VH-VL binders against Mitochondrial intermembrane space cysteine motif-containing protein MIX23 (MIX23). Designs and how they scored, part 5

Target 1, 196 residues: Mitochondrial intermembrane space cysteine motif-containing protein MIX23 (MIX23), of Saccharomyces cerevisiae (p38162)
Amino acid sequence: MVDNRRTFTAPQSLLETNLTFPNDEPSLTTITVTRERCVDPSLIDSFLRFLRHGSDDIIRQKLNNYRKGSINGKNKCKEFLKQELYPNWQIRNNIISFCEKEAAEMKNETDQQCGNNKKTTAEPLIDARIDPYAARERAEKQEAQYKDWTKVTEWVANNRKIEQILTSTTEGILRQNCEQNNDYLKEFTQFCKDNS
Key: E = the ipSAE of ESMFold2; O = the ipSAE of OpenDDE; V2 = 0.75 times the mean of E and O plus 0.25 times the DockQ between their complexes.

## First folded at step 1 (VH-VL)

Design n1 (framework fv_namilumab; at its last look DockQ between E and O 0.11; V2 from the best seeds 0.00; counts 0 for: pae E 19.9 > 2, placed apart)
Fold by OpenDDE, look of step 2:
Structure n1 (fold): chain C 196 residues (1-196), chain A 122 residues (1-122), chain B 107 residues (1-107)
Amino acid sequence: as target 1 above (196 residues)
Amino acid sequence: QVQLVQSGAEVKKPGASVKVSCKAFGYTFTGYYLHWVRQAPGQGLEWVGWINPNSGGTNYAQKFQGRVTMTRDTSISTAYMELSRLRSDDTAVYYCARELYYDFWSGYFDYWGQGTMVTVSS
Amino acid sequence: DIQMTQSPSSVSASVGDRVTIACRASQSISSYLNWYQQRPGKAPQLLIYAASSLQSGVPSRFSGSGSGTDFTLTINSLQPEDFATYYCQQSYSTPLTFGGGTKLEIK
């Protein structure tokens, strides 16, 4: 199994903010994501909550400051977006994408195991007629793998949905407080391309 | 059980300041935003602002900016709202309310204080 | 600021009736709408959050629907304790804003 892992660090802007989060929020500023952590996403969830909360809190607090601001308020918005908001979104998306990739790999591995297409691994053909217990064990293992795959897939889908809601909502707020006609999601997409 | 208990009624003269307290019970005080909402007699509800009890961060409605100050004492799980330069139209029942998130962006007021009547009269 | 408009401002109904209260936002607020009930001399109480989610402990005769700009609070089979003032509140953006309220009176 390819030990695929990636480490994510919360944006410095979030860490440098005088914003303290409720005590129930995780204090994790860095997380190493692995397949196992995608399957059991408890830690990742905590980290995502932290990122999401921080982003929202920053928006809540800082947008008010921009509303007070002068002709330069729009420029301040741009800086905020590029330096704080978009990096935060990008990290969250990258984490979710990591697990999405892992899910895809998990499926491929499981499909290959089920399809006996592994030409190279001389795994003894377990004939259910000869050893029904071994066959059952294998079936159970495969089922467990598919279960894990399903779990990760569902987790990814749910988090994509959450991100869509959050970013859409934020965009609405940004249009109200920054530039009304700006496509912030498109801008974010470009941001990701530029910083990939 | 979660409970918000506010200070007693206040009578003030125009130009004076009033400080209303809200003590939280039955939950982690620093874990939830607290909001202040007021209601003039016979009128609707008006949002005043929120405070993050953990950080002390605040957000005030523009109408009250410069006149309202929200603070907290975490040692006694108490939030304060001070309104200065009182006017007759500040006469209202002031409520503190706990915000519970239903997602990461926003929430609802699931628990309210009993309200504090502030009367501003000459 | 997002303006919230409730209609009607007042409604008279009888016990057992079905009542609907409308709330309209000046712009889309997605599902970030809460409903509160306020009895005379009491603090508001949460009924519905996120447009359609029933608060724990609230009777099932209360329901909320809608998204975007138009929302509805429905009370099926009114009970005596339901005669109160109801407020919608948007939580989409600050400043948080409330509807003007709907007073439900006994006919």
Scores: ipSAE 0.013, ipTM 0.571, lowest interface PAE 8.2, mean pLDDT 85
Fold by ESMFold2, look of step 2:
Structure n1 (fold): chain C 196 residues (1-196), chain A 122 residues (1-122), chain B 107 residues (1-107)
Amino acid sequence: as target 1 above (196 residues)
Amino acid sequence: QVQLVQSGAEVKKPGASVKVSCKAFGYTFTGYYLHWVRQAPGQGLEWVGWINPNSGGTNYAQKFQGRVTMTRDTSISTAYMELSRLRSDDTAVYYCARELYYDFWSGYFDYWGQGTMVTVSS
Amino acid sequence: DIQMTQSPSSVSASVGDRVTIACRASQSISSYLNWYQQRPGKAPQLLIYAASSLQSGVPSRFSGSGSGTDFTLTINSLQPEDFATYYCQQSYSTPLTFGGGTKLEIK
């Protein structure tokens, strides 16, 4: 019923970097994610690349800077996680989850129109008998909606995989350079609960 | 499209040095780690090290520490590996390889150069 | 350093066969295990990353499994182009290390 949209803003620490992107790609400070942008995700992809490049892609450099700036390196690692890394991970996760929710809603909407689930009532027969052009156009629109749903679900799956790889790799680097016995993924989960 | 083009084959005497280049095309050179991997004739793959083209930072396998130097020139999107005090067992094909596009220091090599044969003989 | 032990060193098989290649790490590497295919005279090509994820463009007859120390590459229904040498590689920590390779030969 309501046009779903959600605005995300890059973390403050990332906004303070002078990270440049190739090919004059725009540096977005905020993005409004809509269903349409999930279907054609070039702007979302650019924003995710910006977030990834400013965090996981340069993590060793970031960790080195934090360790040098403190006589207590363990405190500086914890500061890096809470101020830079976990907020960045959360924003990326939330963007992907928004599109995942939109894909689920697209599927439900199309299934109700087509009766692809356990049917409660048959579609009105009178409309199809009276206007065969409208029936054909409706079927074509439904097919296009399933194509859009497939595109968004594939995008979600690909980005979930990218996030898993980045997060797992970063966890390994954190264990090498910060607290070795810390469960960073569990700590991130708690961070998300605390900042929901 | 993404491509890594390496310099041509080299023949060297023991004790000399060799410098192999790897020029990047089709992507932002400073956004991805470059690794060097070598393969002696009829042998397996051996990791030499990596360079972060953005910072110039490096990490070398202990075996090569003190003999290898990895550098880059960001103005021409080119990485270099120099190996000094060459021995006959340094004879190998030397590859440069890029990490996966969306992955920070993954160690997953999605694009490889064509390789540079370095032969060390008297 | 993390040693990667790959077995067998060679395997002889026919087109259509199912082949498995094993890779063992000297310590846990979680899922930081990659597989590469190398044809004679060519650079290696990535097949599988993160133990089980297929690289874009890799045929579905390739699959990877395992976690921790023991990993397997499986090739279902071998094709003529699959006869090559296969390497596992850990990306858990530096120095990055490769298995000794498995040469897959036509029988």
Scores: ipSAE 0.000, ipTM 0.429, lowest interface PAE 19.9, mean pLDDT 81
Fold by ESMFold2-Fast, scan of step 1:
Order: C-alpha cells, then sequence, then structure tokens
Structure n1 (fold): chain C 196 residues (1-196), chain A 122 residues (1-122), chain B 107 residues (1-107)
C-alpha cells in the first residue's frame, strides 16, 4: 500500500506568539509526519517541544496574565482551555498516536515478511548457496525492520509518559487557578470527541 | 508487572455498608483513572463510577449517587469504594479497573483487579 | 443512557470455527467501542479498543469492525481457550455501559 503521512500545524494562538527556546533554537510550526520521521524523530521532537513550550511549560504565566487582566477569571480559563491548551494537547496526542499506529503496521509487515509459508507468492526464494549476498541483505533488512519497530515503540512509550507527567502537572495548576472541582483530563477527552 | 489487587470477600446484612480496596502495583498510581464495575451472579457487567487518583475527583453512575463513595490514598497506591445502605440486589463481584487518562480513545480498561465478592443476605 | 445490545446471547461452536458476535448501540458512538473476554471465575480482559485496535498480547485471530451503531467481534479460528463470555462496552459518554454478553459454548 501507499505510505501513510499526516501534516500537523500548531494552533493559531501559538502561531501568533513569537516564542524562544532556552538555547535560541528556531521554532518549527508545521511538520509532515511519516514512518521515516517516526523512526528518526528529531523533527517530531522539535515540534512537540515547541507545542509543550508554548502551553504546559508556561501555564502559570498564561493563567496569571488572565487573572491580572480579567473581568471574569472563570470565563478566561474556559477560553484558554478551548483556544489554546486543549488544541495543543490534541495535536500532541495525534502525533504520538500516528507513530503508534505506524509501529503496529511495521510489526505486522515484518511478521509477514518472515513467514515460512509459500502462501505469499510475492518473491522467489533466495538460496544462500546460490546468492549468499542477496540472502544476507534480505535477512539484514528484515532484522533492521524489527529494530525500527522497537525504536518507534519505545519513542511512543516515552512520549506518552512525558505527556502523562505534563498534563497531570498542568491539571493541578488549573485546579488551583481555575475551577477546583473540574476534571480537566476528562474535559479534554470530551473536547477530543466533540472535535474529532 | 502491572497488577490491581483487591481486598477479600465480604458478607453483609441489608442496610449495612461495605468498603472494598484496590491496591495498584507496577505503574504510576496517579497516571490512570480507576473505575469500579460490578457483576451480579450470572449477570452482566455494570459500571459504578471512577476516581481520579491524582485529584481525588470522582464521577458516579446516577443509580449509585448518594450511596457510593470513592476515595484513594496515594501514599499506599490504594483506591477504595464504599457502598452504603446495602440491598440484596447489590450482591455482586466488584472489580476495579484502570483507564489511561491521556488517550484519545480513553474509556477502555487494560488491567482489572481479581474482583471482590460482596454478598448481601439476611 | 446509551443502551448496548449484543447478539446472540449464546453461541455453540467447535474448535477451528469462525465466530462472529454483534453489538448495537442505541445511538451513534463513533468508534468508542471496546471488547472484553471473561472466563468463568476470572476478571474480564481487554481484547479490542476503539472498535478495531487489537490490545497488545491478544492473538491476531481476534478482530473488531464497525462504527456508529453496529459493531462486530470476529474470532477467525476458534481455539479451546476462547470458550468464554464476551462483552462490548461503549466509552463515548458516561455512564459507561456494557452489552448483555455473549456466551461462547463448546458444541
Amino acid sequence: as target 1 above (196 residues)
Amino acid sequence: QVQLVQSGAEVKKPGASVKVSCKAFGYTFTGYYLHWVRQAPGQGLEWVGWINPNSGGTNYAQKFQGRVTMTRDTSISTAYMELSRLRSDDTAVYYCARELYYDFWSGYFDYWGQGTMVTVSS
Amino acid sequence: DIQMTQSPSSVSASVGDRVTIACRASQSISSYLNWYQQRPGKAPQLLIYAASSLQSGVPSRFSGSGSGTDFTLTINSLQPEDFATYYCQQSYSTPLTFGGGTKLEIK
């Protein structure tokens, strides 16, 4: 089948803000995510860092500014969540989910290629005694595909842990500075369902 | 590695209260919602409610509102469900189950406790 | 509340059979549907989430399909350990609700 790819753009509110990183790294505001980029995630990492920096990392500053200038702090919290924070969380989650799905497909494809049954008519059997170089190259390619699957799966697991820590911390801050009895993570889940 | 271990069976009289515990092992306790689901003998599964161990926030099915209380103790990674004013039709196995809170497809339970049989009889 | 209806309530099958279980929601739940397997005396175990996503560690003979209101769970080549009760569950809105269950019995 054709390779899968998705393009993601940072939320409009974040694009209107001129952000800087601690080491003066340039901001990446749009990215096309592909299987190759899930395997070598340097650009995805930069994009996720940009999203995280412009939201969760400065959450206290954003909420403090809302309190200082607001006539109605509760309404301002609601607007911030809908316009900035939840869109940001959704994009991050969608990127991680894309790579998670790609990893699952990579595993299935590799398992099929390593099948011992002649059911697959795809390619002629390579005899190592006739062409040891071709046989070795194919074996190395299959093994490399398992390494790539492992790498993407570990990257996904790591980024889900990062998101868990960040969103948990941010929820605590929101409960302190906005509606105390609201479950922001459940509200976010509902936001995603409504905006799917 | 991941385990949810529940307290032992309880036998109660109608009108009494029961408190069931669910201790989490092998993961960050505050990273997952804990749900309670019950199953009467020979019957299907019925959702009771959830607790957010991070905040202590809860949500209960309307049927149990006013009779159920869910709490947690983060120092020992344990969640509790207390059901009061017990009736014979509350006789069931009560399960705890975890749900990842930061997941677009949330609401599924990847790990379940072994269940706690609560028998309500006179 | 969203009502979940499973059919059949029971099915008799032999090892190697292809078995299909249906689940219907009283309103659209998109793809927020999960499938669980429960063996006698045991807690339920997750098989499939998001209508078609296979849980890690679950055999590939299990598959899920559907969206909106109509969903199916398929076991392609029934194994002895598959004789159990199967439940669908919607996670679209609270309260979370389960189907009545389908008991898979040895023929």
Scores: ipSAE 0.400, ipTM 0.750, lowest interface PAE 3.1, mean pLDDT 85
ESMFold2 (binder alone), look of step 2: mean pLDDT 93; pTM 0.947

Design n10 (framework fv_namilumab)
Fold by ESMFold2-Fast, scan of step 1:
Structure n10 (fold): chain C 196 residues (1-196), chain A 118 residues (1-118), chain B 107 residues (1-107)
Amino acid sequence: as target 1 above (196 residues)
Amino acid sequence: QVQLVQSGAEVKKPGASVKVSCKAFGYTFTDYYLHWVRQAPGQGLEWVGWINPNSGDTNYAQKFQGRVTMTRDTSISTAYMELSRLRSDDTAVYYCARDLRYWYFDLWGQGTMVTVSS
Amino acid sequence: DIQMTQSPSSVSASVGDRVTIACRASQDISNYLNWYQQRPGKAPQLLIYDASNLETGVPSRFSGSGSGTDFTLTINSLQPEDFATYYCQQYDNLPLTFGGGTKLEIK
């Protein structure tokens, strides 16, 4: 069996944008997300910042560029949503969902090894009499496995909250510059179903 | 040859409605957004809203929401702005303007003077 | 709403002078700013879009600069036809808003 992993690539429109970061650090255009990277999310955080900076943070500039390209009666907002914004949101949500799924599997695996779903007897404690260092090491290892699960779960919750705030702000701008009565979140949900 | 031609001056009493027209010549009417901008005598410019002549979609400044209605007739390449429940402070020259690439007003009508007085 | 403030409200100048007009936004609007010229009794006309891009047919003596909150329109060598009122306009957010205007008068 191979470890769960998934590779994400930034949208083509974002790759063509010349972005400047304060510390001039290299932008990640592709990332392979693994359980280990969910636990230590520094690279995932950099990739998410790159996606957010190239979309929601500059949404007014993006809309202006699409408006310029749509003179012959084409719906510029619709093109922007389908070609840039919704793909970007989908990639971000899929990365967060990957780590959420990995966290759930980590908990299930740890629960099975610790026997939390079964009434344990005193037999495992007998090992401490003949090798107390092995028993202590085993107990510490079990605790460490739950700590990783907690860390990933908290990271997921935090990033879901960030996405909610960004999406709400962007939706406000879309309502002012595009269709006022459109439910952009519902439309995005449908976009994900159509493109999965 | 490319121009926007607006209807003539209007004099209205407070509480009445006015409907100003803007007819496009020399370009494809449905290819560009049209905005309405007003200017009170001796004052600056104030944006009222826009209409997409192709779809009929509109967007109005909050200040005019509920009082303004923008429409168009594609068969005669004409846009309309109707302002209801007129007040004396609605006295202004009303301009229609073409939105080339959606935020630049590259072509303006000559303006329609609307006077609201008792 | 984004407030646009122009300074000065009026300026007196002579043909051949270099004239500078300022426009300030109440919040960061990046480069989403246009400049218009309005001659007495006429409709406004576009001079500059996206803060610094000269509209086709506009003389090269006109230039725009700035980003964020502070913007400038410069007329390098004033001509008689340039005596008019100038307006800045932001399009960072709706509603679209204009500055109060700067009237350029013969000295």
Scores: ipSAE 0.007, ipTM 0.438, lowest interface PAE 11.8, mean pLDDT 82

Design n12 (framework fv_namilumab)
Fold by ESMFold2-Fast, scan of step 1:
Structure n12 (fold): chain C 196 residues (1-196), chain A 123 residues (1-123), chain B 107 residues (1-107)
Amino acid sequence: as target 1 above (196 residues)
Amino acid sequence: QVQLVQSGAEVKKPGASVKVSCKAFGYTFTDYYLHWVRQAPGQGLEWVGWINPNSGDTNYAQKFQGRVTMTRDTSISTAYMELSRLRSDDTAVYYCARAPLYYYGSGSYFDYWGQGTMVTVSS
Amino acid sequence: DIQMTQSPSSVSASVGDRVTIACRASQDISNYLNWYQQRPGKAPQLLIYDASNLETGVPSRFSGSGSGTDFTLTINSLQPEDFATYYCQQYDNLPLTFGGGTKLEIK
């Protein structure tokens, strides 16, 4: 079938920062995410690291220095969230969601290829009780066909967990340095609805 | 300046438990993972686990699962590693080490290390 | 678990020599590999992160290369303070694992 493609651009605020990346990795301004890149995520990983480095990883530095050249001069936290942090989180979550959707489609396509939904496929049922060796060989062959799906699914799970940890850490910092009783995750969810 | 300062040497009997501390200075304690790595005398480095000081989440190497507990106290910027049911082969220098958040602990480099705490387990 | 194998386990060299230490992963770890130096009686110190990036404050005579499964640490012109044990470490997957170490000794 026709493969989906989606292009993501780093937030403008991050692009204009003379950011020192610990690894001196190339700064990517845009990335086109495809199924192939979800399977081999080296470029996506570099882009996500760039986004994470420029926001959550240096958040205290960002909050302290936000007022330099400030837009409103009134509330450093509110403008930082709207202009830098939430756009950054949204892009990262959208990239992960793209690969999650691709993984689901890959599984469906592989299921069709292996005959799970084909009524005319003439592959015999192998009873593991009668022939355990043939059943094992068949299972191993089918598992090989799901390799890419498994890889993308594990990558998605790992990056979702990274996002949860970063978001939790950042919320603690925001509560300490900004509004103590604000629900930042709820505010971010509303930001995504307003900017969809 | 960034510094990790660990508690002093411990001598324990087999079957006892030990609790090692690691106090952070010069950075925001909740912005970095803390890992624990041990080294038996004359041997190599072995990863024990990590703690996220902000969330309190931990991950331990399977070898230590059920015997190690990692905690932290954010009010004093201190992390702890408690190892129970000590055996003679637990004799080692235990290090704490700091790692950046973007690698989720599992994908990190250790940019600052504590000085190490010698734990000796002998009858 | 990902197994990390270093070779040689020890090497004898003289000041001014070029020394190369190898590290091999049991599976593809991309560039998710760090190198540490441990001087006798001291905590390890980060030398190189992500296979080839020199940590701030580390002398330029140190360099790292490689990707996938095979990695190399090179010391271009050995100095007296470089006689230490060197460890590679992968962070592609948990548990984090270290190589067995390479002890660099005076010839």
Scores: ipSAE 0.000, ipTM 0.443, lowest interface PAE 14.8, mean pLDDT 81

Design n13 (framework fv_namilumab)
Fold by ESMFold2-Fast, scan of step 1:
Structure n13 (fold): chain C 196 residues (1-196), chain A 120 residues (1-120), chain B 107 residues (1-107)
Amino acid sequence: as target 1 above (196 residues)
Amino acid sequence: QVQLVQSGAEVKKPGASVKVSCKAFGYTFTSYYLHWVRQAPGQGLEWVGWINPYSGGTNYAQKFQGRVTMTRDTSISTAYMELSRLRSDDTAVYYCARDIYESYWYFDLWGQGTMVTVSS
Amino acid sequence: DIQMTQSPSSVSASVGDRVTIACRASQSISSYLNWYQQRPGKAPQLLIYAASSLQSGVPSRFSGSGSGTDFTLTINSLQPEDFATYYCQQSYDYPWTFGGGTKLEIK
């Protein structure tokens, strides 16, 4: 019975930026992610919004006005990517991956509970043609037991789609303002391996 | 095999323009930035600017602002530097040099140089 | 602009000698300093990049050190082919600037 938790802090570069949200929402700069917070993701959603707003949403502005940690105009993009953008992407991906792993653990735990119940009370198998009411009741109970797993899995899938859209859009902007023939996603993957 | 080959010597009058070429051999032309550096007779080295051969993007030293234009032709792996409104103090050997574009910036390959003489 | 000052402007030495050339930047340039060798009538060649990194194919008798504003190039055992002019160059900020050069002459 391991209680998993992990604390995430926004990159230092983002913490030094004076940001305003379109909806006038407060910034959340540090979060401890737990299974409970994956199930009720309000705080995680706020933190991801803050990370996305301070990076991908304003990337053209960042590239045009980048000064912190960059002093050579020609190497400006490379420094921005390594010091700001890639760390930001890594944190977002790590949060989503944490909840994905928690969802897998939740499914395994529920499978074990259902296995115990089946051994003790669910034997023999119910034939819906003979007892439709009992079959429906059993299905409803099993569905209820997997509610949290389903919710987290859907949240993970949705946020991975959001990340794919943001990454693709950002790559297009990087190609316009930096090296057009560079594989930014592959470079990011290497960054993650080097900084793990 | 890897080399930068520049055009021949030029003699120009004050007020004229000169266009120097730099052709790349033995490497992917669009993968490296190209810089132009000049050296007046008996003097040191002076940076003029760079061009990104892939995008055509350029960056020029403020001293040459309004007088220099850098271009390239990717079909023949050649970069050009055109300097207009020539003055006698523009007399120099003009080098093209390849920038390796790594974590540190440096010129790892140089052309042989083109002597531009501005006679008054 | 960042001014690069080299000292001495010329030095006379014999084969086998150890020679040190200094380069000073008018402001901190971290380790964004390169050293080039120029033989008479030839284009410059890269010797050292990032203040202390030896370029592939350059003899190990060449070494660079320093950071911030003060840098040195050392040639430990001079060979006949080393008599040339040496330039330091900063790539910290545009415009890129070079030192005035140090001419290494035979005694």
Scores: ipSAE 0.000, ipTM 0.437, lowest interface PAE 17.7, mean pLDDT 81

Design n15 (framework fv_namilumab)
Fold by ESMFold2-Fast, scan of step 1:
Structure n15 (fold): chain C 196 residues (1-196), chain A 121 residues (1-121), chain B 107 residues (1-107)
Amino acid sequence: as target 1 above (196 residues)
Amino acid sequence: QVQLVQSGAEVKKPGASVKVSCKAFGYTFTSYYLHWVRQAPGQGLEWVGWINPYSGGTNYAQKFQGRVTMTRDTSISTAYMELSRLRSDDTAVYYCARDSDYWYYYGMDVWGQGTMVTVSS
Amino acid sequence: DIQMTQSPSSVSASVGDRVTIACRASQSISSYLNWYQQRPGKAPQLLIYAASSLQSGVPSRFSGSGSGTDFTLTINSLQPEDFATYYCQQSYDYPWTFGGGTKLEIK
């Protein structure tokens, strides 16, 4: 088993924002993501909620605050994108990607352990035609070994769908309040490449 | 300057093994997954697998399971692909390529120059 | 495995022409589709990712469209350096798979 981990810290701008945590919850401003935490994602979920609450969920308020004292709204929008929104999107994106790639590694490891990854194996002496009970028990054991992989894969799919909805909604708001003809998703992708 | 540089051409007999190297320059080696893709003469592209240089974790296409091994050495920013029990139809140019680590839009944005592997008797 | 089918296998065109290449997936892959250009004797280069996003440094005459199962690469006003082989590739599920390629040849 590979012991892979990566630490994520909320953007500096968000750390300075007026957000609070309940008394008994752990600090949500920094998280170390591991395979185990992808499988049991309560802390990751809390961290993602913190990031989403401090950005996309209040996007209109953020843009109004930037505009309130500005004589050049377009420059303020670009600063907001570069300093707050894009860093926030990148961190959320990277967390989901980490768990997605961990799921792929988990499946590969389980396939190798169970022998399912070799279609031309010479060991299929146990099958339903010869010994139905042994074949069923083997199948049930193999299915159980993929439980964690399935759980992480479903979590990744759900969070990608949430991100797509949030990003699309936020892009619409940016087109109304900033540059109408700008491709924000393309800018974000370039931002990620420049900051990787 | 971001670049991937591969080892030179190899000629092998059927049944032998070949090990191709891919050295990374100009970026943090452990931050990006590396893919291996091959192309037989006059044919299209075929994905072989990927390696996570941080963890050493791998994922291989089913066709190559049991014959391919991907490894890396982080001290010299180099990845390796070893293919064993070579057959004539393994004759191909083998490429390493960097994965853009973006969850929504995966693509291979930086490629090595390729390594020609010829299997003949 | 997800099968990728490209059409046509080859196309002949002149400098200044508009060319369209199609790519079809055997199942829905959403927008997880990339386009690559390969010049003779060279490694492939990424042109388009996420079905429609232009890679940094790639000329604006290249564009991609589509989602689900049907995708298109369009080259407006062909230049001499565009005569190459083009490949689509899905990144939706492992193993990653490529189309068979489309050779773009001088008329």
Scores: ipSAE 0.007, ipTM 0.501, lowest interface PAE 9.3, mean pLDDT 82

